# Designs tried in a protein design chat: VHH binders against F-box protein SKIP19 (SKIP19). Part 5

Target 1, 302 residues: F-box protein SKIP19 (SKIP19), of Arabidopsis thaliana (Mouse-ear cress) (q9m0u9)
Amino acid sequence: MASSSSPPAAMEVGESTNWTELPPELTSAILHRLGAIEILENAQKVCRSWRRVCKDPSMWRKIDMHNLGDLDDMDYNLEIMCRHAVDRSQGGLVDIGIWYFGTVDLLNYIAHRSSNLRSLRLIRCSQITDDGFVEAVVKLPLEELELSYCSFSVESLRVVGQCCLNMKTLKLNKHPQKENDDDALAIAETMPKLRHLQLCGNGLSDTGLNAILDNCSNLEHLDLRRCFNVNLVGDLQKRCFESVKVVRHPNDSIHDIDIGSSEDEDPYDFSDIDLMSGDDDFEGYYDFSGASDFSDYDQFDF

## First folded at step 5 (VHH; framework vhh_nb_b201)

Design r46 (from q8 with E104S)
Fold by ESMFold2-Fast, scan of step 5:
Structure r46 (fold): chain B 302 residues (1-302), chain A 119 residues (1-119)
Amino acid sequence: as target 1 above (302 residues)
Amino acid sequence: QVQLQESGGGLVQAGGSLRLSCAASGFDFSTYAMGWYRQAPGKEREFVATISSGGSTYYADSVKGRFTISRDNAKNTVYLQMNSLKPEDTAVYYCAADWGSEYSDYDYWGQGTQVTVSS
């Protein structure tokens, strides 16, 4: 008997604010605090004035597609949403972060439309191939690159360094690795303009660290947390202290680093891949659901 | 970057037919909802028809049964087939593209094509 059920809590009559009458400048300032998913799914649907602000290219100079990797539980396609956010930037995109759902097609879409992109962040993007990554990145004037919990090769990293000559910030974070200096040596050889380097979990030894310090003379921040093959004592510790303004040590706390899923947990299963590739799955999203209810929303405006 | 170009407008007698086309470029056409709007002199722009990326259609009451909206994703084109045209259908017809559900505030608009229906 659903018609006779009453909720335990009644709606209280309280204060209300007419947010639809805010000046566009104030609305813009509020909306700049929201992530891309929140703007596209919620904020733009409040009223015409908010929707107009949410379409302004100045709102899309930085795109943050942070999510928890719960792709099976989402009724919306993050790749399609990201493409819409990139379109709204109208070539003004400067910074983009993508968690879990990144693809080669998406990177190419971004690269062809974002000639001024300065910062690219890829976190747990296991679907992007080395070749596709390199092809897209070579076209971008990157100054900041984050590759966290991704599987890109040392050869890809070397090519990126050779092509992105103004690289100032590199974040290459991994779960703790066995001893291997390949990443450190590639960085030392190709990225001499680095000011900020985060290598959490990297397998570099004292040899790799010395190569970085020899070649990256402008380094201001060095983060070696969970780099357990570095023996940061004595002369090497003194060198770091004298050369680098901020050093994070291998045993320092990692509470500020998002490692949100198990290192053994697949970010995608067969279901996720099917969902991301299918046209029919797109019909389940709010915007297509909203289109089917278009008459109700239409009557509100007119 | 994003462009919408309408074509197919013209002069037609009452009871006649016209087919409007809108060629789109610079975005992932297949993922956008596409719409048609019209504006007669001295009036506000009014909704005509929309088609979702999945092919669901919705029409203004004034055109239901007479107009048909369709899309060809391979050609990045949306169409408006207009049958049983009336003098009241005389307007500049605009193509629009949007991700959202608010049809009055589309992301991208074309320059328009004139449709004139004589008695």
Scores: ipSAE 0.000, ipTM 0.350, lowest interface PAE 10.7, mean pLDDT 76

Design r47 (from q4 with E104Y)
Fold by ESMFold2-Fast, scan of step 5:
Structure r47 (fold): chain B 302 residues (1-302), chain A 119 residues (1-119)
Amino acid sequence: as target 1 above (302 residues)
Amino acid sequence: QVQLQESGGGLVQAGGSLRLSCAASGFTFDDYAMGWYRQAPGKEREFVATISSGGSTYYADSVKGRFTISRDNAKNTVYLQMNSLKPEDTAVYYCAADWGSEYYDYDYWGQGTQVTVSS
């Protein structure tokens, strides 16, 4: 047989779709529905054509690093993976969400390489310091910021508001807090261009809410779920109805709130938080558990 | 912008040596495998050498024992030391960066540098 080899007959039998032969535009449409972890671990290893699509910077304008916080059970390092995704964006990164593994070094890496970043979401990132957070984000032209179940101070929020003058969306979600208007007043004073505000679990009172409504005149969406110190009746209810397009009330369903490992967070008793806010619970218990040590104190890095 | 810039190419006599350099910028150099490929006129691009993020090296059989790949992470630079050059080594040499050695294609490529070996 001097002519070119034909494919084996076995390769011509079967009617299944050959996904490796899809046009790049169809592959791109499919892959845009996947998170960064799925693309880097699975999709790009399928074939050469999928690999080329997964390398295109247009795939990395938005980076979503959703995960369940089971970092020790993963076969890969999420921070290294996130850095690689940022590199693939080629400076075109507009939106990034980081769950659990966020660090000051990672934020600085993102800030230095993503001058057009408009949206930053940090969920359950307990390792990021107030100073490190502020230093990184004040360099960015942020219009959208989410800080969910993080421990940032009101002072850091105020500085961010003073520096990020075009802030339009703020999501500041916490476990239900005691009455405290500090966050609400900082928002009212520094973020007058807000259109969307989510304050689930915030301790604001009617005073704080009135300050927000006074100063954030363009507010279209207000989410007050689990804000149990707000009494949305009478004049305040009327004000919200007349000024804000969509309001979610303190006792409304939370089924759409994504807090990571929801089963670890949801068992919290809100009444207990109010009674125990001055208690050192785990810290005191840990010190007692380590009482066999030669020192009168114990260290968290056990 | 990610950039890979090759230098050190030129004209050399058979049996001579050249050292190619590739300066990298705009990405986490330390986390990437770095490689060299070459393309002669009218031929497909062929693999020459690679060095992993951990420093492990691998060479094409045609260059093994003559070429040495190395990296300097402090300078974000990868090198190709070419000894005992032959006329068949004449090609444009390209620097490439890859995240993960099991992937088929490299993530980033340089513009190339011409190497010409005469007799």
Scores: ipSAE 0.005, ipTM 0.371, lowest interface PAE 10.2, mean pLDDT 77

Design r48 (from q8 with E102A)
Fold by ESMFold2-Fast, scan of step 5:
Structure r48 (fold): chain B 302 residues (1-302), chain A 119 residues (1-119)
Amino acid sequence: as target 1 above (302 residues)
Amino acid sequence: QVQLQESGGGLVQAGGSLRLSCAASGFDFSTYAMGWYRQAPGKEREFVATISSGGSTYYADSVKGRFTISRDNAKNTVYLQMNSLKPEDTAVYYCAADWGSAYEDYDYWGQGTQVTVSS
């Protein structure tokens, strides 16, 4: 009985797809291609049917917390989001990747709730201690481990190799290092069942590479990009060709390496002049998505 | 494992008071919104009260002024203080937790606790 009437909502045929009317199975297939931040920030807010799909534990078997490290510009707390994603997995988590914000407390939270975790990826996580890392991961049936641009010791890598006997994939990526075989020798000694090894930027020499080839007889993929202390010519090149199915060479393109930021970033080039980043390390960011979601309740406060 | 465990239900006379508790474990309680719902035989499940992570509260009109929701983040517990109880308040009361702001589509639910209000 309103005096003003709007025109009927005309469906714009051919200009847009109504995503809210998709079957749950098709919605699930689309959402499986998104990262955890995209699901929690955007996808679950589309409508209640999408939110229902986004809460299904089958969506959270793999959690990808990829981000660009601009944590001080974010209106939400990624650790809180990650804990929520782990909660939604209901123990079904098999693969998790954490970029920048990883902590010992978060890693323990994941380990406690994810007894079937097969793959752990830690990229640019400077807050995680060697002891905290080892304590959490030795509990897990890991087959795949990525430690990229982190500062873990060779001793912690050795313990992980000794405890995670089914490890098939290791990605240990660094900014280009001076000659040092410590990582290569630890891998050769403790991880003989490796099938996939990525050592981008590692300081290994021909000696370290030969040790890996001697001990990791099942290697199918070997990535040596930016390993500038390896002289991959002559007999060593022939050995790699004959024993490994796929070899990426020191000077090959790195366009496919997802590090979450520019590889040219060096924390040690940071000006010791007290800039905003140091202050932001002390300020707690709360999840904007969670805060925005909770604001619907807050608006009803008396 | 995420668990929500309600307690404090029972038999009470009309005009009486009862306090329900919900102990939460397996998630970061302080970041979640908590709510109470109820369902009586022959009725649909209905919203009772909610409290945000920041402490803001919202109540159904049927309980406003009589019920108070509160939380203790140190104990990972949410409470529902029920005063001036009526026979119409007889129901199974469910605790619910949600990271988002959806009333009906909460992420986690408890098993419920029976409240019976007699003459």
Scores: ipSAE 0.000, ipTM 0.264, lowest interface PAE 15.4, mean pLDDT 76

Design r49 (from q4 with E102S)
Fold by ESMFold2-Fast, scan of step 5:
Structure r49 (fold): chain B 302 residues (1-302), chain A 119 residues (1-119)
Amino acid sequence: as target 1 above (302 residues)
Amino acid sequence: QVQLQESGGGLVQAGGSLRLSCAASGFTFDDYAMGWYRQAPGKEREFVATISSGGSTYYADSVKGRFTISRDNAKNTVYLQMNSLKPEDTAVYYCAADWGSSYEDYDYWGQGTQVTVSS
């Protein structure tokens, strides 16, 4: 018998947590809160029991590939990692979100292996072609689609609506756009079962909004934040109030939309500036640092 | 959907050779470590050989110098060249795939192919 090395200082049972000895169900509950990158790079390397939990297909029914878009600085290939996560789902994938690195080949890989996919989220995926996108998604029984800060055409959106007849949630978020009703009219024409619509930054006018309200009679949630070509006053405001349970207005805060860390964010959009220097007399007042900067607002499309 | 299909097993005399193949489909083959395991009658499953996505190989002591693992990424196939076969090499040989270059706890397994070495 060889003597063992000196053990580390012992802790009281109530003062120490041995994560490697947790029940698999508890480990799974913790790991479901992590993104796919954290699971594949960190969590599965902790110990053999954690690696087994991380390989269980039940862990991969929802895949979140959130990242900051610093693809060239990464030591790992996110597309390869995503393909592996899809493989681990063993056909059980229900929800997948892909930030920045999405490709046509990846979408086809997902579509061919995930016949029960109900939710697809593509954020800042500018490499995916309209044809490749349509080819992949028409194969899927989608009920939820997010296309945020992507460059897909209105024709692609129309085809998806025509093929995904049970679409209930659409999130089509953009940086604030000039007036254009094409997306709104395509939605109104092809997605009558819609219950949740998020159109942040969309260029729709009152005409496009009325078309959506005319055709999407089951609409329960409508998010129009940063839709500056919509005038929610008078009869249109009353219509929204009476027909839609929850409406987010054009000037409402965008705190729940992840756009602040992107190089694609417009640094010249000052529509939501709020500068306050103090309240010495129990009344708030606003003091604008760089008053000359406001003289330049006419140069920007707000 | 993921499939690993072994072939090349059979009956061979002691001192003979066999080449096992494993055709893989349904995953990104190039990114996976591929391995061979075997299970002899009345014995536990044992590791035989592995090849990483980068081509690095590792062998069990019992087969080192006699067996060679290789891969053809263009064909999505891993091979096991078995030379100087011994009766104790008689087993069902399983192909396995793992993301992350592990020699244990492989993600995917084939159905196995029988190798019988007569004395």
Scores: ipSAE 0.000, ipTM 0.260, lowest interface PAE 15.8, mean pLDDT 76

Design r5 (from q8 with S30D T31L)
Fold by ESMFold2-Fast, scan of step 5:
Structure r5 (fold): chain B 302 residues (1-302), chain A 119 residues (1-119)
Amino acid sequence: as target 1 above (302 residues)
Amino acid sequence: QVQLQESGGGLVQAGGSLRLSCAASGFDFDLYAMGWYRQAPGKEREFVATISSGGSTYYADSVKGRFTISRDNAKNTVYLQMNSLKPEDTAVYYCAADWGSEYEDYDYWGQGTQVTVSS
């Protein structure tokens, strides 16, 4: 006469025995490799045991909100999904990555609920203001920060460096830009504990690089891909070779940029950078996307 | 920040009716499955009814045909219409919210509302 206190048995009628037979430790290991969208939309719907693992707060210590930026074509709201993932972490969140949909309100939601956040990654987030970014992150114990293809100011970077004194990893990736040492000098001044620095596309010169090497004495990894204003020759090349364990050079492949150490980036991502042309300033502007690749006059010179 | 508030409980005679409401705040209600559970003194918590984000409903055999679950997404509220109440329906009724279509291990729970059915 008593009804079961467990969920309806009908929910189990369609389940495959192969998935339910997977050991919990193996299930957890598989699920830790998935992004938050894949967990919430797909993995937790596989079977009851997978759903139980997907609700464990230990699964949400790291939140990866990777997506392709096709926000208008999605059947779900990524900001709301991200808020739910943060809630499931129950204050245990240490690492979060957000692609495209990041807002000041979301960043404040994360900051107020994640006092132990150590790593924040913002990729292609155009809606976050400088002031909103700074206000949200200055009180967080950040050791890793990624600001890839975002439009944050040098002033914002300086304030974050001054307040986040334990910064060990900075990824500040941009489309190739004109010679400008502002970012490099701000980093050198405010982030002396850096061990990993990725500056792909940065406009820094030899002056900016020397400032970083002077002040970031613990630097182990330096990524200078697409930093075409750096001349890694002579004394500077020797300095990098002797002081930094891993150096990626300006002309090295960029397949792992914006998607972590993934090779999911198509070689065609080079075309996005190569199509960007700044105004020619006749002197001192380094722009390989200009007429440097081809001289029609040289083709007819015998 | 996330809050579920039940209301509408009380005392009723056998054969009577009650409508329970659960007001939700702090999350996107439209994307969550909503459910009702109950717990009588000295008994384990038991499932009563659920409604998915898409509007599909499922009922425990003990309440099927007597209870109706519904939702109003504009008001962020889920309802449980209880008809033909029996003394064995006496329990604290809890509102629950869950991400997706599953009806086990709910993410959020309300504080509960007491329903007492006299014979």
Scores: ipSAE 0.006, ipTM 0.327, lowest interface PAE 10.4, mean pLDDT 77

Design r50 (from q8 with E102D)
Fold by ESMFold2-Fast, scan of step 5:
Structure r50 (fold): chain B 302 residues (1-302), chain A 119 residues (1-119)
Amino acid sequence: as target 1 above (302 residues)
Amino acid sequence: QVQLQESGGGLVQAGGSLRLSCAASGFDFSTYAMGWYRQAPGKEREFVATISSGGSTYYADSVKGRFTISRDNAKNTVYLQMNSLKPEDTAVYYCAADWGSDYEDYDYWGQGTQVTVSS
């Protein structure tokens, strides 16, 4: 019969290895390699020793909620799991990454409980409003912000720069855009302490790039991959070479960028890009083929 | 900060009733399983009742049929209605919150409220 405090049993880990006898230091080392979902769904249910380690706030200083966007196929709610992980951090959270499921309510939950948060990463979070995003970030001492494949306004970015005075890393990645310097000018005006800037797919022109170089004098890393409106030749190329230690050029490979793709998601799908016609850079990019990640992808073969 | 605050304890005669309340703050109450534990003088803490996030209830054999656990998610409060109280129910009653439904090693605990049942 079930004990008074533990009616269900779900702590079997296999017959060939006695995981319940592992030293706490070794258990901690193993668990630090797991994502938040795996710890909350599987690892903490192994035994009392593992559950104790999984409840230690030191395990939750960095929360990685990476997922493939297959939310409809999950037996659990990622927002609820994320809230629980934040609770376990007991105010010690310094880095959090959220893929697909981010909401305004979740951001407010994080902001109110994580006064030491230094890094926020939002990838493909389409549910978060500009107003909700701004309200959350004004409460946070951010030094690193990633907004990849999200739909935030330039005014939101400006407010972030005005409030997060110690911003050192910004990753603002998009599918390739038409010419527009608004983001670049907002960055130049509000984020002078930047050391690392990733603007993959941004529509900035030579004007926007010069503004960034003028105002972000401490810039060490500049990633302009897929920024096809920048003509990085001659004097501008020389300026970048002399001013910035590491520059990624518009036509460099993007195979190292993790964009949170599900099995049906294609980073070369231009369904969310407005301007496909009349742009020679988009035409060359659109015709790109032979990448091993896409050439043998089998869609609808479940 | 996460807090659980119990209230409603007191002195009652055998056969009487008490309703305990636990006000929760600082976490997403509706997603957590809530439970009541008690500790009698000189004894270890024992399980009393639990209610899942979905509303399913489970009771210790010693209280089944006499105690009822319920929750009000709008008020972030869990309740324990205690009827037909016996002197053996005398204990400090603790509110607990757990994200899982295994009812072991709860995540958050209150400070407790004293219940004394006279013969």
Scores: ipSAE 0.007, ipTM 0.384, lowest interface PAE 9.2, mean pLDDT 77

Design r52 (from q8 with D98E)
Fold by ESMFold2-Fast, scan of step 5:
Structure r52 (fold): chain B 302 residues (1-302), chain A 119 residues (1-119)
Amino acid sequence: as target 1 above (302 residues)
Amino acid sequence: QVQLQESGGGLVQAGGSLRLSCAASGFDFSTYAMGWYRQAPGKEREFVATISSGGSTYYADSVKGRFTISRDNAKNTVYLQMNSLKPEDTAVYYCAAEWGSEYEDYDYWGQGTQVTVSS
C-alpha cells in the first residue's frame, strides 16, 4: 500500500553468544578447520559476520567434501555444494577432497576453474570413468594425488604419472588385493619424484617393491600396510631400512585410517585432516608426518 | 573468472516496456538463484525480483504484476521483462547471483544498466 520507511530499531532479544562478537581473523581461523558441508549448511547461517568470512575466496583455497556416503538420505546435493565451493574459490583452489559423489562433469568443472590445483583426493568415487579422470587430471599441475577405494585402471595411473611430472605424494589405497605388480611398476616407471607413497592393501610383490625403490630415489615415506604379498626379509628389508626414512609394515595398525571399523566391514574414508590435522596453513601431506594439529582452541582462543 | 553483464537498458516513455538481460559466466549458472536489484539517484539499492534455480519467483510489492523475471539456463542468462513503466522505476538495474536465497549478502554482482522512464 504505502511507501512508509521503518526507522532503525535495535533491541537485544535474548543473550548474545561469544562467537557472534569474534573478530573476522579469529572467525576465519576457526572456519578453516571445518569441511565444506559444515560451512555451507551450518557455519554461514550463524550470523552476518560469519557469512561474510565464509564467502571470502581465501576460505576456499582448500575444499574438503568429506561425508559418510549416506547420499540417498541427504537433504542437499553434494555435487551442487561442491560446484558452489569451487566458484567461491575464484580460481584460487589448491587442494580438494571428494568422497563418494565425484562425477566426470564435476571433475571437469574443477579442472577448468582451478588451474593451480596441487592436490586432488578421490575416495570411493565409482562414477568417474578412466577417460574422464585422465582428461581432467592431465591439465592440472598436481603434486599430490589420492585414489582410495576407486576402480581406476593401471593405464590411467600411468598416463597421470607421465603428465604430472611433479608428483610428490601418491596415496593409492585398496582393500587387500591378490598378488599383482601392475600398479607398482606403473609408479616406478612414471613417478620418479615421489617422496610419499601410500599403497595400503596393494597386491605388489617383492618384485614391484624393488622396482619402486630402484626408480623413486627420493622416497622418504613408504606405507605398505595390508600389502600381504610383500615379504620384508633379508636383502629387501635391509634395502628399505637404508633407503627410506619411514616405512609402515604390512601388519602395522591401521587405526589412523580406519577408526573402530571391523575387518569385515567397509573402512571409514577418514583422512588425517578430519581426525587430527585440520585444514590450516598446511602446504601438503609432508607437514603432518607424525605430528598432531597444533591449532587448538584451548591454547589460542581463550 | 566470474562475470555478470547486464544489457537492455535505455530511455522509455511512461507506460512503455523494456527487457533487461544478464549474461553470466564463470560459475554453474543453473544451480544459482538470480536476482534483479535497482538503485535510484541518491537512494539505497533495493530488491526488485528473484528467481530460484528451480524457477520459483518472488517480487517486490512495487513491481508485482508489471515485471516478470525469467531465466534461460542453456544461455546462462536471466531476464527482467518490465511493463507499464513509471517514472519511479528510473534507476540503475543490477544483476546478482546467489547460492541460496539471501537478500542482503550476494555472491556476485554485475556493473549495472541504466533505465530512464520519462513522462
Scores: ipSAE 0.000, ipTM 0.363, lowest interface PAE 11.2, mean pLDDT 77

Design r53 (from q4 with W99F)
Fold by ESMFold2-Fast, scan of step 5:
Structure r53 (fold): chain B 302 residues (1-302), chain A 119 residues (1-119)
Amino acid sequence: as target 1 above (302 residues)
Amino acid sequence: QVQLQESGGGLVQAGGSLRLSCAASGFTFDDYAMGWYRQAPGKEREFVATISSGGSTYYADSVKGRFTISRDNAKNTVYLQMNSLKPEDTAVYYCAADFGSEYEDYDYWGQGTQVTVSS
């Protein structure tokens, strides 16, 4: 929210540089580092030249709709904002990440307008049905899929694997589960081209892991953090060491896992804690956001 | 013919206040987002504040908490109340009518009004 008051340009070109005077190509490079909400609510309102850059379809090849799930405090509809970002990509969208607000209608909107989408990330999207998810993704040439803290069925995962034949990266993260090999077996069965697999919190056992290693022969990165039903010792550990370039073990730090909330065992961030507070001061929250659409308070400015 | 006419600029001491007005004519004022921009000598024009057709407001971080934008649709006028003025606020202030980035790139600019903050 304070991104426009702390311009990225100052970090790259020096402290006394007037960042509003930068050439369009340099402005584009800086703005590519910001998330979609940041660009739509803050960066594009900085000045005319930044606004023109923010409309350029090349800025919208990757859309990151990261948010903390505090949707009740938003005056604007994140789904409408996401649709706008997709429209700006003009069919060039290759990577999109959606936290919390994802719906079946939104997925269909994206799928119908983004025929070259290679990467889809859904985090904590509890509203998306199995049928709606499958219908949307079978239309897409996905190579990367993240389903973190979502409740999709094993059958949905199987269909996705059967239809997205070029899947190279799968991130299927959950809160630690009871022993269950269903996901691991579906992956082994349908995603033989997989190179990166993240299964944090998955309930797979040594049986499921062996099935993955048997069938995903190109696997280069395997992340098993919080997979407490895997006994990664002895022969299985040796197998992983010899066949996979990078293995993250069940008890390794989860500092880098993006779970959309600081209340879980992820990176501690004081800003996130403040944003998730039950504070009834909506003017204060909206004041930090700086967005013109955030508060009814603005109507008293007449 | 489209016209935007700024007024209310002048010389003021640091810590003082000024109220800028922009009278609009020749277009459907109620349908446009209105904004204020400023340009200091030797610098590019920078965003100050905007108000949507529905009345929602947004401010540049450098002026947030000090400036207030408002509109009077009956008078086709947008205002910028500037409090706690700083020497860094010295610039020519321009009124603009636009739909924002979401709809269309229609910009109508006024001739500007000079604000000078002494210290």
Scores: ipSAE 0.000, ipTM 0.120, lowest interface PAE 18.3, mean pLDDT 73

Design r54 (from q8 with W99Y)
Fold by ESMFold2-Fast, scan of step 5:
Structure r54 (fold): chain B 302 residues (1-302), chain A 119 residues (1-119)
Amino acid sequence: as target 1 above (302 residues)
Amino acid sequence: QVQLQESGGGLVQAGGSLRLSCAASGFDFSTYAMGWYRQAPGKEREFVATISSGGSTYYADSVKGRFTISRDNAKNTVYLQMNSLKPEDTAVYYCAADYGSEYEDYDYWGQGTQVTVSS
């Protein structure tokens, strides 16, 4: 009856969309589409009913810490926020994705408190060491693992495959690599139960792909986008068609891949491409090859 | 598993003192604001004191100058030092933890500890 905050309802166009009056089930359906940052900083502060929904452990079975990597410009401490989201899950966490800010300490916090974690996604987490990653991950009953634009070694991937025996989905995405079958061979040897494999940008050759197809007999989805060292023609193409339900080809669009921002240019694309084009070394002093120096010398001979 | 376990309650004479402790586990204690609430017989639960993650403290008018809240992040414990106790301080005292809340509905609550102040 009385309006404490607005003109008479009959004069308000938005009367029918009073969000504070929504049942918890509808509020939950809306909030499930938001990332953890948006829930913790914005949604839970809307009103008491939204805050109550945002504290329900069922909202935190999946934690999405998607961000653009502009960590120094944020008002938030993402590691603290992630720890709080994990706490709110009350041990019910089954899926977590972390972009940019992942640390060994955070990964151990998650592993200790989330014994039923099924899916772990690490995107652009350059601070996590191979040893720290392995130590945390081997404690978890993982069925899904994503390592995108991270610098983990082939040896750590091999150990993870040997310890996480129920691995069904692996997403190992990189900027386009030179020919190298190490990842493909480690996958073929240690992850025979795979149903979904995404290797965007991987340097595998036809040899590596054949090894995967030989050993991963249950493979249903194979994503080879930007795997430019695979010649997916003739017998190999036929083999893929007959063995795998869904195959994404090297030249297919990557618009649907989450690279830390689906809208903006990948901030590491050009740097990583430059590092890969003339050398396999990512340290300083190797940025200049002898060939590059001689190339510059020749450009003004006329 | 988040747990808040209160201790230190009991029977005390008017004018006496008690120190309540709340041991926390299962969350990143240092990042949470910690608070004390109380519920007297036949009354609603009321705010007593809070301490932020940064150490800032706030008190209900009824306890200002008599009660002191403090925290030890190394021990994951929050304390409530209660001096000059009055019969009207008789209540079950609850420990609560909250992450950046603007509302009074804390994230986690303990089971409570009884404080009885006789005249």
Scores: ipSAE 0.000, ipTM 0.334, lowest interface PAE 11.0, mean pLDDT 78

